# VH-VL binders against Small ribosomal subunit protein uS3 (rps3), part 2

Target 1, 230 residues: Small ribosomal subunit protein uS3 (rps3), of Nanoarchaeum equitans (q74mz4)
Amino acid sequence: MASKVIRKFIQNAKLTVFSQEFIRLYLRGANVSKVIIRQTPIVNRVIIYSARPKMISEERKAHLAKLLELKFGLEKPVIEVLPIENPNLDAHVIAERLAMGIERNIRAYRRLAQRYLETIMNAGAIGAEIVIAGRLSGQRGKTWRFKAGNLRKTGTIGQFELDRAFNIAYLKPGVAGIHVTILKPDAEIPDIIEFKSPEEISIEEIEKIDKEIAEKMKKYLETYLLAKQM

## First folded at step 8 (VH-VL)

Design u1 (from s6 with heavy chain E56S N57E, light chain V97Y)
Fold by OpenDDE, look of step 10:
Structure u1 (fold): chain C 230 residues (1-230), chain A 122 residues (1-122), chain B 108 residues (1-108)
Amino acid sequence: as target 1 above (230 residues)
Amino acid sequence: QMQLVESGGGVVQPGRSLRLSCAASGFTFSSYGMHWVRQAPGKGLEWVAVIWFDGSEKYYADSVKGRFTITRDNSKNTLNLQMNSLRAEDTAVYYCARGPLYDVLHGYFDIWGQGTMVTVSS
Amino acid sequence: SYVLTQPPSVSVAPGQTARITCGGNNIGDEDVHWYQQKPGQAPVLVVYDDYDRPSWIPERFSGSNSGNTATLTISRGEAGDEADYYCQVWDSGSAHYVFGGGTKLTVL
């Protein structure tokens, strides 16, 4: 009995993880954000969130349903497609768009990365990162890292608040991996570090924390101000 | 519409200090790394310093390291360069320039100011 | 220190193609950017990331980068293209942005 339950659990877990990837791959171009599978004794439902729901026709749904049944044992799944509110803040959507963009023009990978980074940030993200790895230029595989804003990857925020996605661009010379990380605007970030100019620094506040640092800062500020007056 | 305007240039004696300022407009200043680049009369371009969009990182040319300090005030859309212990070889037109929106250091300078002249002479 | 080498001058006839080279050790592994500077003016970015072009820059300007040489190509040269051109990279070893010495382009 325990073994059956475990198997079912594993199966469900696999279904959740692998089905998402499978569905994203199958529906490539439809900018699939999220897939939710709800299994009930009455009906199996597959809810697909997409930035381009119109690209998922009834025929595609029907075919997908059959594939899911065949590959994952999901009996007669009902597929529902829903739109997403903010595609520009969705890591999966951005990753797919970027991948497809690079496929259309391999030479534009830097520009595209930059553009999408801007898009993410303009959409209100606290921070974003795009990492591209592969043979996009030259004979050697390289990794390009594009980062904007404040991206905290560690701690609770890193674990639960970051939207992460991976996609692959299929190119003539090979493949390129694309990683997109987005910290959404509604993320609760404790203790944001702001860099202040020397003039904005309160020595009194620093003294409350560390007297030694306060003294150093005081000296620094004095020197800074003297230099400014010269 | 995107514009950088330098100010603060002038004639100073060696050993003195000068503070340059760059006012940015027409774009989200706080999103971009900013640079100072200088050009001595009749010479080529020389990078001076870079500051990250949030001020978290700074880099300096060896020729100015320890003497120059780059700062920014994002609330005022202003970039600054504090130049201490000025030398004759620091004589140049100083440009402020905008870098790309990413933290890869191999970036470019896509927007330039018109520059401000700094002359260090005895 | 990382050094970028440019020819001091390049001459081209009107309507012909000008090529300005920028030499550097394994420069092909670096992102090269190019700037145009006319007398008395600030530099203008004309090519970035080896071969990309700002939208306001004419298609006549193009870039390539491989091996030890980056090249700025200006097709159908015009009198208005007369300027100094600088290549630029980031040197991770020294943590410097590095410019080439500049090339004066003359259209005669």
Scores: ipSAE 0.060, ipTM 0.627, lowest interface PAE 4.0, mean pLDDT 88
Fold by ESMFold2, look of step 8:
Structure u1 (fold): chain C 230 residues (1-230), chain A 122 residues (1-122), chain B 108 residues (1-108)
Amino acid sequence: as target 1 above (230 residues)
Amino acid sequence: QMQLVESGGGVVQPGRSLRLSCAASGFTFSSYGMHWVRQAPGKGLEWVAVIWFDGSEKYYADSVKGRFTITRDNSKNTLNLQMNSLRAEDTAVYYCARGPLYDVLHGYFDIWGQGTMVTVSS
Amino acid sequence: SYVLTQPPSVSVAPGQTARITCGGNNIGDEDVHWYQQKPGQAPVLVVYDDYDRPSWIPERFSGSNSGNTATLTISRGEAGDEADYYCQVWDSGSAHYVFGGGTKLTVL
């Protein structure tokens, strides 16, 4: 009895993490940062933080809510979109901007990484790292690493906020994975979503609903696994 | 006015040691990886060593591994090269060079010093 | 260990386009950088990341990289372009920065 309740809790936690990554991928381009999913007796609240909330139209909210209910089992989801306090200190926003910038001009990858690191540091970060891994040209995967400031944490984790994100640049010769890590001062201790592993995403079930998203998630998983090996 | 100035070169006998210094000015030294590159008289360029912006990683050419040590002091904006067990083949002009901003793996050298001559001769 | 091969010299007539090659196995997969060195002077970066120039380098200097060959192109060659030119990459396999042997450009 107790084991059954524990298994249901574990399944709900995995569904929550999977739903968060799906939402972020589905809304690519809207600079989605944090996604909070809270279940209540009445509704499931889905709170989406974005640097470009106007890009998430009511039509897109309705479609996303339908997908979350039908496929992910989130009963009667209510989607709320809120702005981000400082997009230039948000790892998810930076990773997406960099990925899309590289897609527009592969040759600019170094200049873009340098510019974003400078932007992050000017916004008050203690340190930051950008790692680009994969195929920008040719057939061999490579890793590029850019660092600014100091990423070694000092003192207790609650005194500093470590923000990590992953995104993908979809390129003609192939794909490249982008990891962004930002260490910033933390004036408050908010609830923070821990690092998520995409290896357990069910591509088949998503394919039944949206083939385009399923293909992107498949590429995401393949790219993530390759980047992990580097 | 970004500048790199090497010092510490000279004539030394084989088997002896020499310490080179590079003073940096006009840029945020602690944001850049730094390199030593050498050029034997009448020959081409040869990369010698790199040290990351924070000093956490160092890499050396095979010809100098175990004999040379690259270090940096970000509080004094200085780069150093300790050269031990010197050989005639180490005779060269030694340049310090700046890597790209923030790039720790793939680099070009955008600012060079004028070099300091090291002659290893008996 | 990765090897970059450059011709020892290249000669062009004034006003003509000079092309300096840098050969390497699959060099098209690498980011290639180019340096100009005049006698008695330190090298100067003229092209980086295969194609890009520092803002102070004239557009007459350009680069390309594909397959096994990277090329530095200097259009409208002039006497002031006479120098040694070096290509350079970072080789991930050895964790080394590698220079080509250098090419002396002569404008006659």
Scores: ipSAE 0.452, ipTM 0.755, lowest interface PAE 2.7, mean pLDDT 83

Design u4 (from s3 with heavy chain S31K T106E)
Fold by ESMFold2, look of step 8:
Structure u4 (fold): chain C 230 residues (1-230), chain A 122 residues (1-122), chain B 108 residues (1-108)
Amino acid sequence: as target 1 above (230 residues)
Amino acid sequence: QMQLVESGGGVVQPGRSLRLSCAASGFTFSKYGMHWVRQAPGKGLEWVAVIWFDGENKHYADSVKGRFTITRDNSKNTLNLQMNSLRAEDTAVYYCARGPLYDVLEGYFDIWGQGTMVTVSS
Amino acid sequence: SYVLTQPPSVSVAPGQTARITCGGNNIGDEDVHWYQQKPGQAPVLVVYDDYDRPSWIPERFSGSNSGNTATLTISRGEAGDEADYYCQVWDSGSAHVVFGGGTKLTVL
């Protein structure tokens, strides 16, 4: 009985992650941060935090609700869009902005990363890290690291929150993976902070993600194009 | 106008010390990593050291490690290089150069000072 | 340690195109920067990130980088282009800045 319940939770967790990634893809450009899916017998709620909530119209919410019901089996979802308090301290927002900026100007990756680090630190972060891994025009593969401030636990200086996000820049030679990590003073941090160091990231891992994401992109694109006909 | 101005060069005997300064103006000094680069007479450019925008981290070329200390004072917009145990091989023009924003080390030097000459001889 | 190799000198006739090479193992995987230094002066950045130039640098200066060779190209060479030219990368393996040995450009 217990094993059946555990398997059901694992299946629901995978469905939730795929639904969250689909929502971020469908709403790309609206600076979506967190997506919370609460499934109860009474209410199925999809809570979308965005830095630009007005870009998510009621018509887009209705269309998204249909897609979630038809493609992901989420019965009659109620979609709520809420604003983000500090978009410049939100790792998902920064990762999306950086990814889209690199897609427009692949040559600007260094300048964009430096600018977003400055934005994060000016917004009050204790530390931030941006890691870009992949192939850029004229190069075969490399990991670039950009750090500001301190990402390590210090004495008893206060409460901290570690915010991490990953995003993909879709480029003609392939993809570039973007990891954003922000350490904020406004929440508690874990007793032990575990990060994947930039030097542990390999181009092989990114190309594996590229292939997997390309497959997911095909399915999401097909779903999007089919829904566009509706 | 963005400027870097070095000072403190001179002629010193081997084994002695010298302190170089670099005054920055026209940009927000505290946002940039700063470097020292030297050039021996008739020779090419040689990187010496970097200090991060906040002064927390420093890196040195192997040829100067343990003898040179890079520091900065963000309240005075100054970069310094303390050079101890000077050798004849340290004879060079020393340039301060502005690196990338924050603790980024991968990049180019877009602003250079005019340099200050250090001669180590007896 | 990573090594950048430049020819010691390059000569071109006035009005012709000068090409200055910077060799390194897999240098095409690095961002290459170029500096011009005239006698008695500090270096000046002329090309960065392989092929970008500062807005005050003439369009005659351009760059490329692929494989094991980066190249600085100076079209319509002038006497005013006579200088030493250095390439530069960041070597992530040693965590050091690395300069090439320099190339003296003469316009004959």
Scores: ipSAE 0.006, ipTM 0.519, lowest interface PAE 11.2, mean pLDDT 80
Fold by OpenDDE, look of step 10:
Structure u4 (fold): chain C 230 residues (1-230), chain A 122 residues (1-122), chain B 108 residues (1-108)
Amino acid sequence: as target 1 above (230 residues)
Amino acid sequence: QMQLVESGGGVVQPGRSLRLSCAASGFTFSKYGMHWVRQAPGKGLEWVAVIWFDGENKHYADSVKGRFTITRDNSKNTLNLQMNSLRAEDTAVYYCARGPLYDVLEGYFDIWGQGTMVTVSS
Amino acid sequence: SYVLTQPPSVSVAPGQTARITCGGNNIGDEDVHWYQQKPGQAPVLVVYDDYDRPSWIPERFSGSNSGNTATLTISRGEAGDEADYYCQVWDSGSAHVVFGGGTKLTVL
């Protein structure tokens, strides 16, 4: 019983993770953002969010459905394609566009990265990062990093609020990996840590948190005040 | 249309301080890393310092570390170089130069100012 | 510290191809940029990212980078190409911009 449950879990996980990637690959060029698979006893639904929904014809849908059934065991899936609201704030869309752009002109990798980063920021992102790794120049693979705004990768924001995507540019000299990270404007950002002057610090509040730190702060404040008088 | 204009150069004695400024126009200054590059008379180019577009990250050449401070004011489209404890070896034309857009790990310089001459002599 | 080595001077006859080298340890792994500087003027970017070229720079200027040597190639050399040329990289290890010593190109 445990084995069956585990298998089902693994299968579902595979469907969730690998089906999305498969669909993105299959529908490359259609700027697929998100894929949702909903399995019910009545029908299996595959909802595809795309920045270019018109590129996904009924024929492509039908063929995709067959492939999903064959590769992932999704029985008679119904494919639905929906548009996305903000393609310029979608990491998957940007990653794909960038990858395809580089494929068209490998020499333009920096310019394109810069342009898309600007596009993301202009769309209202708090921060964004584009990382390109591969053989774009020279004989050896290199990594280029482009960053704008404030990108917090640690903590809760890093885990839940960042939109991350990976794509591959297929190039003549090899392949290049493209990582796009976007902190969207609606992201819940924890309170900004503000540095207070020693004089603005309530020792009483610190004592409630950590007595040892409070004592250190007291000593520091004394020293600070003495120095200020000098 | 895109332009960098340096100012603040002059003749100073060793140990003194000088502040250089670079005024940017014709592009969105706040999106670019900015550099100072200097060239001693009859010598080659020497990189001095870089400041990221956000003004937070800075790097210096070893020859000026601890003595020079690079800053920027994005609201005024201005790059600055505070030069303290000047030495004869600091005598050079100082250029401000624009780095690539949002590129934080690599850089070339596609726009240069005309340069401002700094002479350190007793 | 990372060091870039350039020949002090290169001479070429008009109409011939000039090649200016920039040597560095595993420089092929770095993006190399090239600058032209004429007397009394600020440097001008002529090649970036090993082989890319600003649109306002003539096609006669090209770059390559492999192994331990980057090369700026100027085809059909003209008198107007006489200048100092500098190679440059970003050294990620030290977080430094590094310039070569410069090469004076003479068109005879």
Scores: ipSAE 0.019, ipTM 0.599, lowest interface PAE 5.7, mean pLDDT 87

## First folded at step 10 (VH-VL; from u1 with heavy chain S31K F53Y)

Design v2
Fold by ESMFold2, look of step 10:
Structure v2 (fold): chain C 230 residues (1-230), chain A 122 residues (1-122), chain B 108 residues (1-108)
Amino acid sequence: as target 1 above (230 residues)
Amino acid sequence: QMQLVESGGGVVQPGRSLRLSCAASGFTFSKYGMHWVRQAPGKGLEWVAVIWYDGSEKYYADSVKGRFTITRDNSKNTLNLQMNSLRAEDTAVYYCARGPLYDVLHGYFDIWGQGTMVTVSS
Amino acid sequence: SYVLTQPPSVSVAPGQTARITCGGNNIGDEDVHWYQQKPGQAPVLVVYDDYDRPSWIPERFSGSNSGNTATLTISRGEAGDEADYYCQVWDSGSAHYVFGGGTKLTVL
């Protein structure tokens, strides 16, 4: 029945999301943004967008490819590294830069958050938010919240333009979590969206956002199942 | 250069109302949370109210909650304080003050106006 | 209801170092800010985030914060430093900005 088909799609999406997060962690410092994983019967492509693509050497690509095959079951992955268009509007890039900046100087957390938020807004964001939570200066955890512009302009179409990222600053007192949210200028709905967690994402949720995308994903899953039966 | 100028203070009887205004210049007003801080004659500083950069959130000291309303008009670079049901203990110099850039929760006050005097007496 | 406690007054001789304390339960975990207020004038921020100075404040003004005490230090005290000094924090539990009671610095 349809429920089983949808459940199998969700399970495969979970593996994709975990692989994407592993790649970002493995390549920390290279300012990795989007990670696109295309699994086909012929080739498994891993497309990595980075603000510092030259930091991802051929040796590191080879080691990463081996890890993806052994740990995540991606057979014969082909790793491609591409530059990103605007690093200053990329939530993953900003979150990593802020996390690493705080690791270097814990006392600069406010100045860095303000500076990066200014950078984001000057790059053309409609709105942005930086939240830092953790122990930075004492025995108690605290939350700091920096906000600019308007994050509430989202709608059915605009929700695909919201860029969110999480990163961790590893500090002597403990860790600090960093959440970056950026609302970019209006854009047309993409054909396929990236999922953060399969357990939080469903075909019904995608249909609320865009029926065309949901139909494409359903068609892809049905085609996959037919190919598997043959 | 950067300036905050308060107005609207005066002498008023208990139970009456006053509206304070603060004109901002020399900086991008809409990037900053804004505050009112008061000081009774011969006394220390007391925080009164805050409004977020976009006006979406407001917080008040317990002593004024329900009687005072903070507002802003980013198109005119103005901050306002509507003070209703005034009491003798509201007698103070009222300062407007600027919070840190983009920070909506934590803060210091880096720019202050010179204040406007409010006297509530029979 | 977080309370900040300051001594009512502190006196120093010209050229000597003044230290003004701000007491609070575990204040070392807070970001402490300091203001100078001369008679008839508005307050001026002199130290923020425990130890940082605005660029227009001389290096003679410094801050520290640990345990239950934050301290504003003014080296080479001069007559122009005579003022009331206030410490301030943000209390997340009450969503309130809290000032200390103030300390009158005299240079004699």
Scores: ipSAE 0.670, ipTM 0.860, lowest interface PAE 1.1, mean pLDDT 83
Fold by OpenDDE, look of step 11:
Structure v2 (fold): chain C 230 residues (1-230), chain A 122 residues (1-122), chain B 108 residues (1-108)
Amino acid sequence: as target 1 above (230 residues)
Amino acid sequence: QMQLVESGGGVVQPGRSLRLSCAASGFTFSKYGMHWVRQAPGKGLEWVAVIWYDGSEKYYADSVKGRFTITRDNSKNTLNLQMNSLRAEDTAVYYCARGPLYDVLHGYFDIWGQGTMVTVSS
Amino acid sequence: SYVLTQPPSVSVAPGQTARITCGGNNIGDEDVHWYQQKPGQAPVLVVYDDYDRPSWIPERFSGSNSGNTATLTISRGEAGDEADYYCQVWDSGSAHYVFGGGTKLTVL
């Protein structure tokens, strides 16, 4: 029984994820931020958060509902479209806009990435990253990385506080993957990591945290100072 | 106007150290990777080092690795290059240069300082 | 190490088109940037990302990149265009920014 329940759970989870991705693809251009599928014995609800809700007409809703039923077995889903408050701080929205922008002008990928990072930062983000991977220039696929602000990808913050999204730009020479990561202003960041010069580092503070690291730092500092004197 | 101004150049003996500084103005310094590029007299351009916008990563040319240290202070809009164990072949005009906005790699240099001359001679 | 090869010098008559080449193994797969350096001055970016141009650079300057050769083209050459020109790429293999050897352009 447990196995059956687990299988059902996994299947449902997969269906949910695939349905969500399908919805995003189907509604490409509508800047879909979030898709919530709620299944109840009475009604199946699909809640779509969009930066351009007007792009999702009643006809599109109706058609989408039918497709969801046919493809995913979602019986008579009721589709609700809601606006989002801060599209410029939404990784999915930005990723889609960037993807579509690159599709319109593949050569503008750098400028677009820069512009959207500025947009994100101006919206109050603590940090953001855009990674573009694909054949945008030349014959070989490359990866471009753009960063702004203070982005912590590791630790507790990395798992729970980062808004991450992936989108694909469909280009004549191929496809490009776009990763957008945003650390929103309301994220609880315990400490801002500042990079200090060796001279500015308090060894005493490090000793309180890790003695081994402190010793290494001491040695490093000594070496550094010796080098300065030479 | 966007501007970079290098300082700290001079004449030093081999084995000695020198610290270069670059003062940035006219743009948000903390948004850009910064570079040092040098040019020996009558020679071409040679990239020296890059530092990330937040100082989190640094890369060096093999010719200076282990001897030079690039740092920045975003609060003061300054870029620095600590040059240790200087050699005759380090003699060059040293330029600070700005990388593309938010671009970590694959970038160009769109703003250059006037350069500061470093001469290493016995 | 990745090597960019430029001709040491190129000459062009006033009003004619100058072409400066930058050779590199599969350079067409890399973003190529070009710099102009006049005597006693710092380099100036004239072309970036193979073909893009800063807004303050005249339209006479253009770039192309394919195969093993990138080319900086200067149409309607002027005396003021006399300078050294350098191509530059990022080499991911060695994690280096790489410059070409430079080309001296003379406008006769």
Scores: ipSAE 0.350, ipTM 0.719, lowest interface PAE 1.5, mean pLDDT 89

